# VH-VL binders against q9umr5, part 79

Target 1, 268 residues: q9umr5
Amino acid sequence: SYKPVIVVHGLFDSSYSFRHLLEYINETHPGTVVTVLDLFDGRESLRPLWEQVQGFREAVVPIMAKAPQGVHLICYSQGGLVCRALLSVMDDHNVDSFISLSSPQMGQYGDTDYLKWLFPTSMRSNLYRICYSPWGQEFSICNYWHDPHHDDLYLNASSFLALINGERDHPNATVWRKNFLRVGHLVLIGGPDDGVITPWQSSFFGFYDANETVLEMEEQLVYLRDSFGLKTLLARGAIVRCPMAGISHTAWHSNRTLYETCIEPWLS

## First folded at step 5 (VH-VL)

Design c32 (framework fv_dargistotug)
Fold by ESMFold2-Fast, scan of step 5:
Structure c32 (fold): chain C 268 residues (1-268), chain A 123 residues (1-123), chain B 106 residues (1-106)
Amino acid sequence: as target 1 above (268 residues)
Amino acid sequence: QVQLVQSGSELKKPGASVKVSCKASGYTFTDYAMNWVRQAPGQGLEWMGWINTDTGNPTYAQGFTGRFVFSLDTSVSTAYLQISSLKAEDTAVYYCARNYRFGSPWYTYFDYWGQGTLVTVSS
Amino acid sequence: DIQLTQSPSFLSASVGDRVTITCRASQGIRSWLAWYQQKPGKAPKLLIYDASTLQSGVPSRFSGSGSGTEFTLTISSLQPEDFATYYCQQLDSYPTFGGGTKVEIK
């Protein structure tokens, strides 16, 4: 039988967003036990990401313990960052496929409706003043705000993303890397028509330089230094990149063609 | 099994220096950071800082900069605490402790401790 | 600089008693609190982390609870080997410890 699937939602999201995904899985892999975690739903998704990681960790432990053959993770948007941290902090995870649906793996730098709702008078060029304060770091979206024009502030103030990406030194970095490397497959999904994740290449570990030119994963210091294992995973053949045009941010979990192309092959 | 074994007690005069060692065994030394915690006679526990065993970079708590130096020798899985210009106020038991932390950047708790090294500073 | 206040600083109890120790943080620390046991002349031993997760090998008579700013360590049916000083420690920022609670034989 098929390995269980654990689903982690994104910002201002809930389990209802995945009803089409669950239907697709049931059609192609009947009998799969799918658990969509109902933690940090809606406005609670704004809680600091380390708090969310702790809560999701408590929820996944019994599921993983029950499945000695392993589990798969499908993690959407902000949820992909939660799953990145889960894989690093858990000494005993048994995740086979980690499927990341349009997650800002290198951070976010773009004007979105979510930012305007939270910070209505701020533009992306000056949001660093709020996000890189202690108060701002109490909001999940600021935990992965990555202003390419203030990289020094990002490196010093980011309480989450700079640490899990190994961009700032941390005493647990070696253990986190070792744990993360136990993953069987890192499946990265995203595309140019997402409209929310900016730059969209952040879903594939690409990001802006100081001139807002996107540099791909292999040109990032994080990759070159192998800070948390990307270079090692790529050398093992464990990284799958599945870009698709024509899909908006809220459609990654409800597009059948995307499911069949990018997700279905990795659900053993 | 995991063990942290510290050097023996030291009796020093004010102005002298001391170097305490903490030898790790039973695990991969570079997978965990090493912390130093002191306890003055009859007092509670006070965290002094940590050293990244993979990079060698130390971080000191407020009040432990200058005279206190954390170092390591990865070839023998040993961490060191050196205190220079010793003062009577430095009299304490000094513990090394492995940080078993995950999650938050500051999320540290100590799963294994050395037995402690008593440093007495008196004339 | 999160401060932790333990109460009581000292208590006298008998074998078989239920013992409760409290730890109050100066600001919210979620569930990021650990408890240690220290016997005279010995190094501290980790009992509990994440406020309520029992460390492997620690007897089930030890339990922790609480979140935010108020935390409790409970020892059901105190045993002779449990007479020690207990410390809480916060995990939200650079480590700080409570002042300790000494549990002595009545």
Scores: ipSAE 0.006, ipTM 0.528, lowest interface PAE 10.9, mean pLDDT 89

Design c33 (framework fv_dargistotug)
Fold by ESMFold2-Fast, scan of step 5:
Structure c33 (fold): chain C 268 residues (1-268), chain A 123 residues (1-123), chain B 106 residues (1-106)
Amino acid sequence: as target 1 above (268 residues)
Amino acid sequence: QVQLVQSGSELKKPGASVKVSCKASGYTFTDYAMNWVRQAPGQGLEWMGWINTDTGNPTYAQGFTGRFVFSLDTSVSTAYLQISSLKAEDTAVYYCARNYRFGSPWYTYFDYWGQGTLVTVSS
Amino acid sequence: DIQLTQSPSFLSASVGDRVTITCRASQGIRSFLAWYQQKPGKAPKLLIYDASTLQSGVPSRFSGSGSGTEFTLTISSLQPEDFATYYCQQLDSYPTFGGGTKVEIK
């Protein structure tokens, strides 16, 4: 019947956050095996993203092995970046739908309570001094900090996002692109009322230029150079964009209308 | 079986140039980056940089820009290291080594190595 | 650059002995360390990566442990073919190698 679904949570999150999502899936696709991964919960979500990728990789291998027809990923917020890297590092993944639920795919440049809790004296204009240090890169949130006014520092210091986006070359870039391109569908979800992901268009591979004007995916160098396969996926008809207004950051996994419109159609 | 086979030893005079080859077999050449590592007599191993085998883009470690050029010929699954304006201090065994594909997304391990090419620079 | 210090630089052992080699990093490198074996006149061969993960085809008598700044390579029961020089390599920045530990037969 239905392919299994693997759920990857976000920053300061746990499996309990997805109780409504599980209910929706059970109502529309009864019998679906849904695994919400209980790794890097709460404060452990601050660990470097590459460490999280290694742990999640170990957890998903047996699930994928048991499902030769394929699996779906639903990846929320920071978890969407973990899933981006999983698809790149796994030579044999069998992911059909990768559903990215309000994830900062091009990075984050905004003041949030999460950042102020960890770095209470920081403003977004000054956070580059902390995040682009070796110490800062030990924190997941700094791994996807993307200051559009210090793009040279981002390209040199980002140990995660610049690499998975192909913005800085890496010895594994070619195989990462090849692996990522195996995905059946890339379903991008986000919206203007999120309130946390800044700019919200980062969930759709849009981002600020040096003047803080948002340029959409097709205007990004990462797309134009096809650095990790976005242009190829779009040409193949494999990218789905599902923006929705009126949804706050913590509500993406508990809104029935969003589920029916943006998620349900991609759970075969 | 994965193999990296390098060209034979070279004896050169200061100021000459040398081109070392590294021919890969047993895997898809463009799926793995190729690295160059130098071992001077009586000294440790020194990483020189890597080349993206799909795009041909090289990245050099500090100290190996200018005189050192990484290139490749994908049609014969071969990577090349060229050293120009040779100096006595360039005397070393030069190894090619491929990145490890499994186990480390952060950084590079070397799972297979060429046998090494001794380059001797003497007057 | 990150410096790696290996100890001992030389040891003599007999077949069947348990051998332990240490590698200390000048700064924290988490688990980003690999171990190589190099026999005279030959290229290095990867034994272990990510501090403790054994490379495919490497005998189970080899094991690695450690994190942060202190790492060990252990050979649980030394075999004749294990007499070689062993190097650690850090993977947290530009690759650097330890000075090597030469293991010789008694």
Scores: ipSAE 0.006, ipTM 0.546, lowest interface PAE 10.1, mean pLDDT 89

Design c34 (framework fv_dargistotug)
Fold by ESMFold2-Fast, scan of step 5:
Structure c34 (fold): chain C 268 residues (1-268), chain A 123 residues (1-123), chain B 106 residues (1-106)
Amino acid sequence: as target 1 above (268 residues)
Amino acid sequence: QVQLVQSGSELKKPGASVKVSCKASGYTFTDYAMNWVRQAPGQGLEWMGWINTDTGNPTYAQGFTGRFVFSLDTSVSTAYLQISSLKAEDTAVYYCARNYRFGSPWYTYFDYWGQGTLVTVSS
Amino acid sequence: DIQLTQSPSFLSASVGDRVTITCRASQGIKSYLAWYQQKPGKAPKLLIYDASTLQSGVPSRFSGSGSGTEFTLTISSLQPEDFATYYCQQLDSYPTFGGGTKVEIK
């Protein structure tokens, strides 16, 4: 039989967004137990990411306990960051494939409708004033705001992303790295036509330098320092990169070709 | 199983230095951060900072920069606190404490403590 | 930094009594609160974390409750070995402790 699959949604999302993904899994891997977590749905997805990590952990513990052969995670958009932290804080996770669907793994620096709705008068160049305040860090989207022109503020004020990426030192960094390294496969999915994740290469641990030139994962300090295990995972052959053009941000979980190419091979 | 054993009490004159040790056993030393907490006579607990046991990088709370130095000797699973230019106000029991964290970046509590080292600064 | 205020600072009670200690935070800290017991001449011992989760090996007469800015530690039936000072600690930012509550058994 197939390992159970746990699905974690993104910003302003709910379990209904994954109806096509569940149909695809049922067609190719019939009998798979798929659990789409109905926590922090809709507006509640704006809650601080550490609060979401705590809630999702409580939900996944009994699922993992019932599956001694392991489970797979499919984590969409913001949910990919939740899953990264989840894998680091759980001393006993048994995740085989962690499939990250267009998640801003190195952060976000771009104008989106979500940011304009929350902060209507702000431009990406001045959003750091809001996001790197204590008030701003109470919103999930600010927890992964990464302004490449104010890296000092990002490092000092980010209460989530800078810590899980090991960009700012943390007392639990070593145990978080050890826990994360238990994952069997890190499957990274994203593409240039996403339209929301900026830069889109953030889904592959690439990001802007101070001149807004994208540097890929192997050029990032977090990779070079092996801060949470990316270099070790790559050397182990455990990182899978699956870029695909022509897919918009809300279509990653409902595109059959994407599923067959990037997701299906990693569901055992 | 898990134990943190600290060095014995010290009596020092103003201007001297002191180095307190905290030896860990029963777990992998580098998997957990080591914290220092101070308690002045008849007063409460005050967090001084922490040291990353894997990298050796210390972080000090406000008020504990300059005269206070956190260091490690990983070969013997020992953390150290050094206080230079001792003042009478430094008289306190100094504890090392291991932290366990979950969730929030500072969702941290101290599950194991050393027995404490009394440092007395007097003439 | 987040300030924690404990009340009362001192109390005396008889064996078998129900004792309640309060900890108030200067800002909301959700459920991110721990309680410690410190006996004279000894290091603090963790009793409760996450406001209400009892640490392994701690007697069930100890319980914690609360969220946001107001938290309570309760000892349902005070025993002679409970003579101690109790401290709350918040887990939402850099660690800070309450001023302590000294419990003396009469």
Scores: ipSAE 0.014, ipTM 0.610, lowest interface PAE 8.1, mean pLDDT 89

Design c35 (framework fv_dargistotug)
Fold by ESMFold2-Fast, scan of step 5:
Formats: C-alpha cells, structure tokens, sequence
Structure c35 (fold): chain C 268 residues (1-268), chain A 123 residues (1-123), chain B 106 residues (1-106)
C-alpha cells in the first residue's frame, strides 16, 4: 500500500549510515519497500555530480517503473543535489515526495572538516581558484561550491549547480523545469546547528549575497524568475519547510523527533 | 505532427542582411529550445547556437557573435536568424533544429530539423 | 572543445553489404553520442541517440554501439535508400559534429 522509498546518500557516505532511518520507516509504515542506493560510496562520492546523476538514474528507473502509484525520495546532504538533477533530467519520473535532508540547494561556502580533508591548505576565501577550474569541476564538492565574492566565476565555471538552478541558461532548461514540476511535494529540512552546510539556509534555497548577508528563497533571482519551478511549487502549496535546531550534519538520518516531525507525514 | 518549416532561399550581395524564419508546429513551442546549424557547400555541419524559446535568451557558439542574431515571435511559434553585413563566407544552408532531451544531463540532440534555407552571398 | 573524428571519410559499398562507420572523441563522453543521416539536398535525420538507442521509425538494420571515446554505427544489410552521408554528434558539451562519412554505391 505504501509507496516505495528511494534513499540517496551524501559525501563520503554509504547505505550503511541509514540503519536508523529504515527502522523508523518500518515502525510507522510497515511493509514499505525502502531501497538505499549503493552507488558512488565513500571516495566515489567525489566523482562529478553529472556522472553520479547518470548512475543513480539507471538505478531508479526500474524502481519507478514497478511503482505506478509513485515513489518517495529521501536525499541526504550532497545526495539532495543528485535528486534535484534526477527530477529534472527524467522525462518520466513519478516522484511524490522529494525529501531534501540538509542539502546545500543553493551551494556551499564554508570551512568544514570535509573541505580541510580534501583541500588541507585552502580557506573558503581562496577555494574558488581550484573549484572554478576544469580540473576542480571533476570533483563533486566543487560542483556546488558557490563563492558569493566571485559570482561571475561561479556562473561561468559551475558545470552543475549553476545549470540545475537555472542561474546559467541551458538548452534543456524548459524541459528540466517541466519535469521537476511533476514532483508532488518538495520537503526541505535543515537547521542552524548542522555545522557543515554553510550557510545552513542553503538547505531552504537561501544564500549569501556579496556582503555575506543571507537572502531567503523568495529574494533569490532563481525564485523570482521561477527558473526551475520554485515559485510555481510554492504557489501550488507543494513546498514544505521543516527547520530544526540541535541537529548536527551526521544526525539528520538518525534523529527520531526529526523523523516524526519532518519526514513521516510525507511518506504515503 | 512536429514540423519545422523554413523560409525560402535568398540571394544577397555582400554587405546586405538576411532574416531566415523557422515556423514550428505540432508541439508546445516554448517547451524546447531552438538551435541553428549551418552547412557550407560541400562541408559538414556546424552548430551556431541556440535560443531559449521561453525566455528569448540566445547563446552563440564561438565565431557566431556580433553579426548573427537569434530572435523569436512566440505568438506565431517562429524563430528567426538574422545575419548582418553579409560576407561571401556566409554562403551556406542554414537549418533550424529542435532540442530533444532524453537521458542526457548536458546538451541534447536534434530530433526535428527544418528543411534548410540556402543563403548565397555573391557579387 | 570536444573533437569528433570519423573514419572512413568515404566508403563504397553494394546493396546487401554490412557497413561500419567509426567516431572517436578527443575525450570520454560516456554514451552521449548521436548519429544522423543526410541525403543530398535534404536536412539531417536523427538515427540514433545515447550511443545505441534507435530513434522511432528508423529501420532495425541500423545500430549503434560504443562508450567513452570510440563509437560505431553499423548498417547490417545496406539498402539503396541508405546511400547518404552519416554524421556523429556529441552531447557532453556544446554540440560538435564529426566530419561525416559518405557512403557511395560501388
């Protein structure tokens, strides 16, 4: 009776991280078929996001084909950007709820342990030199690096995020928007204590301006122009915002209160 | 049925301008980008750029800026290519072609083409 | 920046022959390649997309294969209407076409 759930992991992650999420779903929606995709695990999560999108697309097609009533997506961290692109490139997706679990939807601009591990001598102020090169764009984390002080470089060099957000035009933009708009619900989850996603409001389509002042979704040019359908979805009542304080980046998929408040209501 | 119908052949002198039309039918015009591709006599296919049919924003390939202008009239589902200050090397068949996307994360292939418009620039 | 090299530039064949045309990309393009047929005085016609997916209405004697940097278009039993120029096109960046392969009657 319940629609199948497809789970997409994040940076340096794997299906093993979702044990608690699966337990919660089984308790509240017994019989739900949950598939956690075992693709681009660990270091392979650094592969270019368009390569990951192709691989995940191939994996989700048969699952969606077997579920004529629709499916739900739960997409964690970097995985939320993969799911954004999946919904746009698939002419035939039947996704009901897209649950974005602390994903940097407008990009990342912050010094974190993940960045220090990958680029130990870099600071957020100089990472643009690496990320906005052709070499840098071969790394997933650089595909959503969004330096608000070098917006022209971001717009010209971002091979993924600037395109999927409609910030730079693309021949497929209109069809990508039409495909994305088929989603039933866009459920956005995030919070101020995440500690990794910077600014945390990126999970809600907010982001820094050139002065590092956070502007919320409704003030973003991509929203105002309805570049990929956010304004249309909001007008339709299809966007759900579920912020929660007190949750660190690696705890979003294992917090029961968050699950009950933000995820459970959207799993039909 | 999807059709792209282009305007007829043009014979122009150097320095003149030409405006080629491409009228679409059988689908929602604004759902697909329109591309322009040229073919010089005896040569291969050369992509010139595309225009977003929803926004009207053109993108030009390297070498096709300045004298070349892509435009639209959405009320009649028509795309236009204008070439100013015509030169002999502009002699070519100009095709409009519809973007088709399926399974590609980047750019697309061209599923429907106009019949082509021969532009001859000769003194 | 992605260059496509087609070989051969031309070939002569007889009706019933198996014809193969190759297209090589200057870098990996996964399966993001299309094939077109162009008859004299006519617009190109899409035959194959995503390296191996046959366009609706295209005869089953046409097939495509390959991934990464090397791709092949095969016509299993050449028919009179198949004498044409064939072009490959990559989809991994702004469109570029191969130089074309002209298939002539022997």
Amino acid sequence: as target 1 above (268 residues)
Amino acid sequence: QVQLVQSGSELKKPGASVKVSCKASGYTFTDYAMNWVRQAPGQGLEWMGWINTDTGNPTYAQGFTGRFVFSLDTSVSTAYLQISSLKAEDTAVYYCARNYRFGSPWYTYFDYWGQGTLVTVSS
Amino acid sequence: DIQLTQSPSFLSASVGDRVTITCRASRGIRSYLAWYQQKPGKAPKLLIYDASTLQSGVPSRFSGSGSGTEFTLTISSLQPEDFATYYCQQLDSYPTFGGGTKVEIK
Scores: ipSAE 0.096, ipTM 0.645, lowest interface PAE 6.8, mean pLDDT 90
Fold by OpenDDE, second read of step 6:
Structure c35 (fold): chain C 268 residues (1-268), chain A 123 residues (1-123), chain B 106 residues (1-106)
Amino acid sequence: as target 1 above (268 residues)
Amino acid sequence: QVQLVQSGSELKKPGASVKVSCKASGYTFTDYAMNWVRQAPGQGLEWMGWINTDTGNPTYAQGFTGRFVFSLDTSVSTAYLQISSLKAEDTAVYYCARNYRFGSPWYTYFDYWGQGTLVTVSS
Amino acid sequence: DIQLTQSPSFLSASVGDRVTITCRASRGIRSYLAWYQQKPGKAPKLLIYDASTLQSGVPSRFSGSGSGTEFTLTISSLQPEDFATYYCQQLDSYPTFGGGTKVEIK
């Protein structure tokens, strides 16, 4: 009776990370068919995000086809960007709830353990030299690196985030917007104690301006221009913001309180 | 059902201007970007750029800035290519081509083409 | 810009022949490559996209393969209507076309 749930993991993750989430769903919504997609795990999650989008698309299409009533997406961290792109390129998706779980939806600009692992000698302020190069864009992290001090490079070199945001014009921008708007609800989850997503407001489409002042979603150009449908979604009450403090990045999918408060209500 | 119909052949003198039209039918015009491709006599295909049919924003390929202008009349589902200050080297067949929706994220394949418009520039 | 080099530029073949055309990119372009067929006085026709996906309505005797920098278009058994010029096109950057391969009657 419950709609199927599809789970997409984050950077350096695997399906194993979601064992608690599966338990919670099973307990509260017994009978729910939950599929945690085990694609691009571990280091493979560093592959270009468009490649990942294609892979995940191939995996979700059959699931969606078997669920004419619709499905729910739970997409964690980097997976949230993959899912947003997925919904943008699919003109026939049937996603009821898109749950973005601590995802850098508006990009990343911070020195995190994930970035240090990949770029140990790179500082946040200099990562643009790598990420906004052709070979840098072959790494998923660089696909959503958003340097507020190098907006020109971001707009011209970002092969993923700038495109799905509609910040850089492209031939499919209009259609992608239409496709994304097919979603029933966009549930944005994140919080100030995340420690990885930087700024944490990125999970809510907030981000730095040129002075590294965090602006809210409604102040972003992508919203003001409705470049991919945020303004439209908000206007029709389709955006749910669920901030929660006291949760570290690696705990979003395992916190029971978070699940009950921010996830469960949208698993119908 | 999808059709792109272009205007007829043009004969112009150097320095003149020409405006080629491309009328689309059989689909939602504003859902697909329109591309322009040039082919000089006996030569290959050259991508000139594209225009966002929803916003009207044009993007020109290198070498096609300045004298080349993409425009729209969405009320009649028509894209236009205007070339000013025509030169002999502008002699070519010009094609409009619809964006393929499932191509590259940022660029496109071309699934439907106009029949082409020959523009001849001679003194 | 990405340069695409097709080979051969000219190819003479007979009906029933297996024909192979190569397209090489100046750098890796993943699978963002298409093949077009153009007959004299006509617009190009999309045959294959994403290196190997056959466009709807295109005969199965056409096939594409390759990734990265080298791609091939194959016609398993050349038919009379297949004599034309073939172009490859890449989408990894600003669209560019190969120089074309004219398939002529032997």
Scores: ipSAE 0.610, ipTM 0.832, lowest interface PAE 0.8, mean pLDDT 94

Design c36 (framework fv_dargistotug)
Fold by ESMFold2-Fast, scan of step 5:
Formats: sequence, C-alpha cells, structure tokens
Structure c36 (fold): chain C 268 residues (1-268), chain A 123 residues (1-123), chain B 106 residues (1-106)
Amino acid sequence: as target 1 above (268 residues)
Amino acid sequence: QVQLVQSGSELKKPGASVKVSCKASGYTFTDYSMNWVRQAPGQGLEWMGWINTDTGNPTYAQGFTGRFVFSLDTSVSTAYLQISSLKAEDTAVYYCARNYRFGSPWYTYFDYWGQGTLVTVSS
Amino acid sequence: DIQLTQSPSFLSASVGDRVTITCRASQGIRSYLAWYQQKPGKAPKLLIYDASTLQSGVPSRFSGSGSGTEFTLTISSLQPEDFATYYCQQLDSYPTFGGGTKVEIK
C-alpha cells in the first residue's frame, strides 16, 4: 500500500549504514518495500558519477516498473547527486518524493577526511589543479568539486555537476529539465553541524561567491535562469526545506527526530 | 562485550564440502561487516573477502571466487563460510573478523576476531 | 595488490630488550597501516591503526611510526607475553598483510 522506497548511499559507503533508517520506515509505514541499492560500495563510490548513474539506472528501472503509483528516493550525500542525474536522464521515471540527505547540490569546497584519504597532501585551495584535469574527472568527488575562486575552471572542466545544474550548456539540457520536473516533491535536508558538506548550504542549493560569502538558492543563476526547473518547482510548492542543527554527516540516516520531522511526512 | 565464536575443527577428504560458522554477540550484528581471513599452516594471513551483514551481499578477493561462499543468518547473528570441492591446499585456519570504519574492505582494520576454525583436508 | 615486506622475518630477543620491526609497502600508502600481534594458537589482536594510533587496552610499550612506504613497530622493554608473531596490514586498498615477524625468546 505504501509506495516503494529506493535508497542510494554516499561516498565510501554501502547499504549497511541504512539499518536504522529501515527500522524507522518499518515502524511508521509497515509493509513498505525498501530497496537499498548495493552498487558502487566503498572504494567503487569513487568511480565517475556518470558511470554510477548508468548502474543505478539499470537497478531502479524494474522497481519503478512494478510500482505504477510511484516510488520514493532517499539519497544520501554524494548519492543525492546520482539521484539528481537519474531524474534528468530517465524519460519515464515515476518518482514522487526525492529526499536528499545532506547532498552537495551546488558542489563541495572544503577539506574532509575523504579528501585526505584520496589526496593526502592537497589543500582545498590547490585541489582544483587535480580535480579540473581529465584524470581528476575520473573520480566522483572531483565531479562535484566547486572551487569558488576558480569558477571559470569549474564551468569548463566539470564533467558532471556543471552539466546537471545547467551551469554549462549541454545538448540534452531541455529533455533533462523536462524529466526532472516530473518529480512530485524535492525534499532538501541538511544542517550547519554536518562537518563534511562545505558549505552546508550546498544541500539547499546555496553556495560560496568569490569572497566565500554564501548566497542562497534564490540568488543563484541556476535558480534565476530556471536551468533545470528549481524555480518552477518552488513556484509549484514542490520544494521542501528541512534544515536541522546538531546532526553530523554520518548521522542523517540514523537520527529518529530527523526522520520524524523531515522524512516521514513525505513517504506516502 | 564483543565476541565472535567460531565452529569447531573439521577433517575432510578432497572433494568434500565444509561450512564454518561465526556467531557474533555483544553488538548489533548488522552494523558491522564480517570478513574472512585464511592462514595456512606456518604461513601468514590472507584476506578472503567480506559480507555486508545488513544486505547479505558478499565480495570476494581475487582467488576466492567459485568454491567459496559467504552467507549469514541475521536471526542468530551468525556468518558462514562454505568451501566446496575441497583441495589439500585449502588446509588452513579460517578466521572471521569484523571491520570498523566505512564498512568496506578499503580503509578497514579488524578490531575483533573469532578464535579460528582449523580445516584439514587430507586423503 | 599492494605488497608488504616485513623485516626481519625472525628476531631473537630477551625480556627488557627494545625490539623494532619494519614494514615496507610496494607503493605509497600514506599512514594507512595497522599492526597485529598473534600468539601461538590464538587469533590476531589489533595493536595499532593509522600507523601510530594505539588501540584501546594495548600497553604503552607498543608504538608505531612511519608514513608512505616505510613503517616501524617498536616494543620498548619487551615482556614475556610479547613473544609472538607480528603482522602489518595496509588500509589503502583491499587488505593485504605482511609476511610476519616472529619474535622468539633468546
């Protein structure tokens, strides 16, 4: 009776991290079929995001086909960007709620343990040299690296984020926008204590300007130009913003209060 | 406290199968991945792969596909290693070990180990 | 696969001695290395992770150092219970272990 839920994990993650989320869903919406996609786990999460989109697309097609009333997506961290692209490239998706858990929707510009693991001597100020090379764009984390001091390089070199955000032109942009706009609800979740997503407002389509001052979604050219449908969705009442303080990056999928406040209302 | 308790030693003939168990206690079984590590007599440690205890999805190291199967029974917090078509070179102590941090075989170290199960394959 | 070479493979020492074991990686692994102790007939026990971080409950006489391709495990003032085989393990990719260093009395 409840729509199926599809879960997409994040960087250096796997389906095992969503055990508590599944418990919460089963308590409030018993009988919900929840599929946590076990693709691109751990180190494979570093594969280029377009490669991940193709793999996840193949996995979600049969699930969507069996649910004519629609499905919900819950997409964590980097997984939120995968889901953004899925909604754009699928001509026939039937997603009702797309729930984005602390995903860097406008990109990432900050030092994290993930970056230290992959590029141990790199600083955020110098990572653009690696990420905006052809070699760097073979890594998922570089696909959404957005250096506000080298926006020209980001726009020219980003093989993923700049394209799905409509910040650089693409032949499929019109179709991608039309497909994305079929989503019922875009539920954005994030908060100031995340500690990984930098700036945290990236989860709400806010981002740094050249002076590292955060500009919110409504001040972004992506929104003002309605490049992939954000302005249209907001006008339709389809964008939900649910910020919550006190939650670290690895806790978004395991906090009961967060679930009850931000996720539960959107699981029909 | 955390414990991993493995099944007893096995003596098998070439061509037979064996199933080793690893029962976990003292923590939530599905919050940690389970790994298998082999040690041949007088030799070092060799990682065989891991199983996601939440989904049941196994990943095998190169050289351990085909004859080796990882499985689990979450209702009793137990992981299993099955080896089919046993060969003399499969003689070893087999350890289960849980990984901590990210739940993947990369950037993982093993904080708790089972006591080991000796599998002897002899004609 | 990343290969780990331990030296020496065998070490004879007396109680109270300072023991140093080295582990060399075939390629750079940053600080992503762990050390284990294995006593005869027992499972390995984690001593150190991230090259130098001591696991809770491990005596302070154990210490680790190094980065990149060269790592060392040091036991200051060897105790009777420290006679064991020691293994390094890299955390940079699919787990691989060194060949082990057996520390024997006398």
Scores: ipSAE 0.000, ipTM 0.394, lowest interface PAE 16.8, mean pLDDT 88

Design c37 (framework fv_dargistotug)
Fold by ESMFold2-Fast, scan of step 5:
Structure c37 (fold): chain C 268 residues (1-268), chain A 123 residues (1-123), chain B 106 residues (1-106)
Amino acid sequence: as target 1 above (268 residues)
Amino acid sequence: QVQLVQSGSELKKPGASVKVSCKASGYTFTDYGMNWVRQAPGQGLEWMGWINTDTGNPTYAQGFTGRFVFSLDTSVSTAYLQISSLKAEDTAVYYCARNYRFGSPWYTYFDYWGQGTLVTVSS
Amino acid sequence: DIQLTQSPSFLSASVGDRVTITCRASQGIRSYLAWYQQKPGKAPKLLIYDASTLQSGVPSRFSGSGSGTEFTLTISSLQPEDFATYYCQQLDSYPTFGGGTKVEIK
């Protein structure tokens, strides 16, 4: 009766992180088939995002094929970027709700324990030297590093985010936009107390300008140019914004109030 | 305008090695990966593999591991294919062809090709 | 590896004819299929990508269709410069080419 749900995890994460989410779904939508993809777990989550997109694509194709009425995606943190790319590269997806849990949709510019683990001697102001190198682009976190003080380097070196956001031209841009626009609902979730995603408004397509002042989605060139369909989706009424304070980065998939407010309404 | 210009034909004896070059111009070299495609006389096209022009990391198709090496010289926007221990069955036209690097390397089409380099291996 | 089977392997046609070439994949490749034209002694030239998108500069008499496992290339009114070998290519995984279809003058 309920559409199947596919869950994509984040950086240094695994299916174990979603046990509470599965419990909530089972309570409110009993009988829902939920598949948490056990791909690129733990350290493997550092592999280039396009490699992860290819692997997750192979996993979701048979699930979507068996559900002609449609599926829902719940994609957490870095996983939200994987799902962005899946929706663009798949010309046959049947995704109804794409639920993005605190994902850096416009990129990341902030110090985190993940970055300190990988690059312990680097500060956020210096990470552009590593991330915008060929070697750095072999790491997923660098694929969405967006230094607002070196936007020229981001645009030229980002192998992933600048392309899926239409910030740099790509031969497949028109097809990617057409495919992405097939989504029923884009549900954006995030909040100021996340502590990892910086700026937190990146989860809502807001981001820093060169002075580190946050500009919201409607002020971004990618929105104004409708590069991959955000303006079209908003005009269609298909974008849902659900900000919530008081939730840390690792709690988005395990907070009952968050689930009931932001996720449950979009699971049919 | 975009061009891929390959080195001239080669005549080699079995056991020798050959290095074919593919010089790119008219675009940013590192934005496009470089593919190598072989065509034996009277036969069809066979994909040999791809090299990421930004990282230098090669990917080889199953039949092309060991004797085949893809490399780059980014200072002159040139990709290279080296074949060691040449065999008569290596006689073919070798093409370089670019595809957009970003996105999975196999999701994007080969929009520009080199003119081909004939490698003949005979005793 | 994904195998591509082209049919026919050879056809004879006259100028003005409608020509259809079929490419069948051993498994689903969605729309990640390209068509190339190769003239004798020349490198292949991209005609169509994403199954049905015409490459810039390619005449509108060329068209592609299909998805999943069955694809077709159609030339609506064959011209003298169209006599060549045509190859399909899948890009859903490690690239593979069909065996080619040689179109020659009747």
Scores: ipSAE 0.000, ipTM 0.436, lowest interface PAE 14.7, mean pLDDT 89

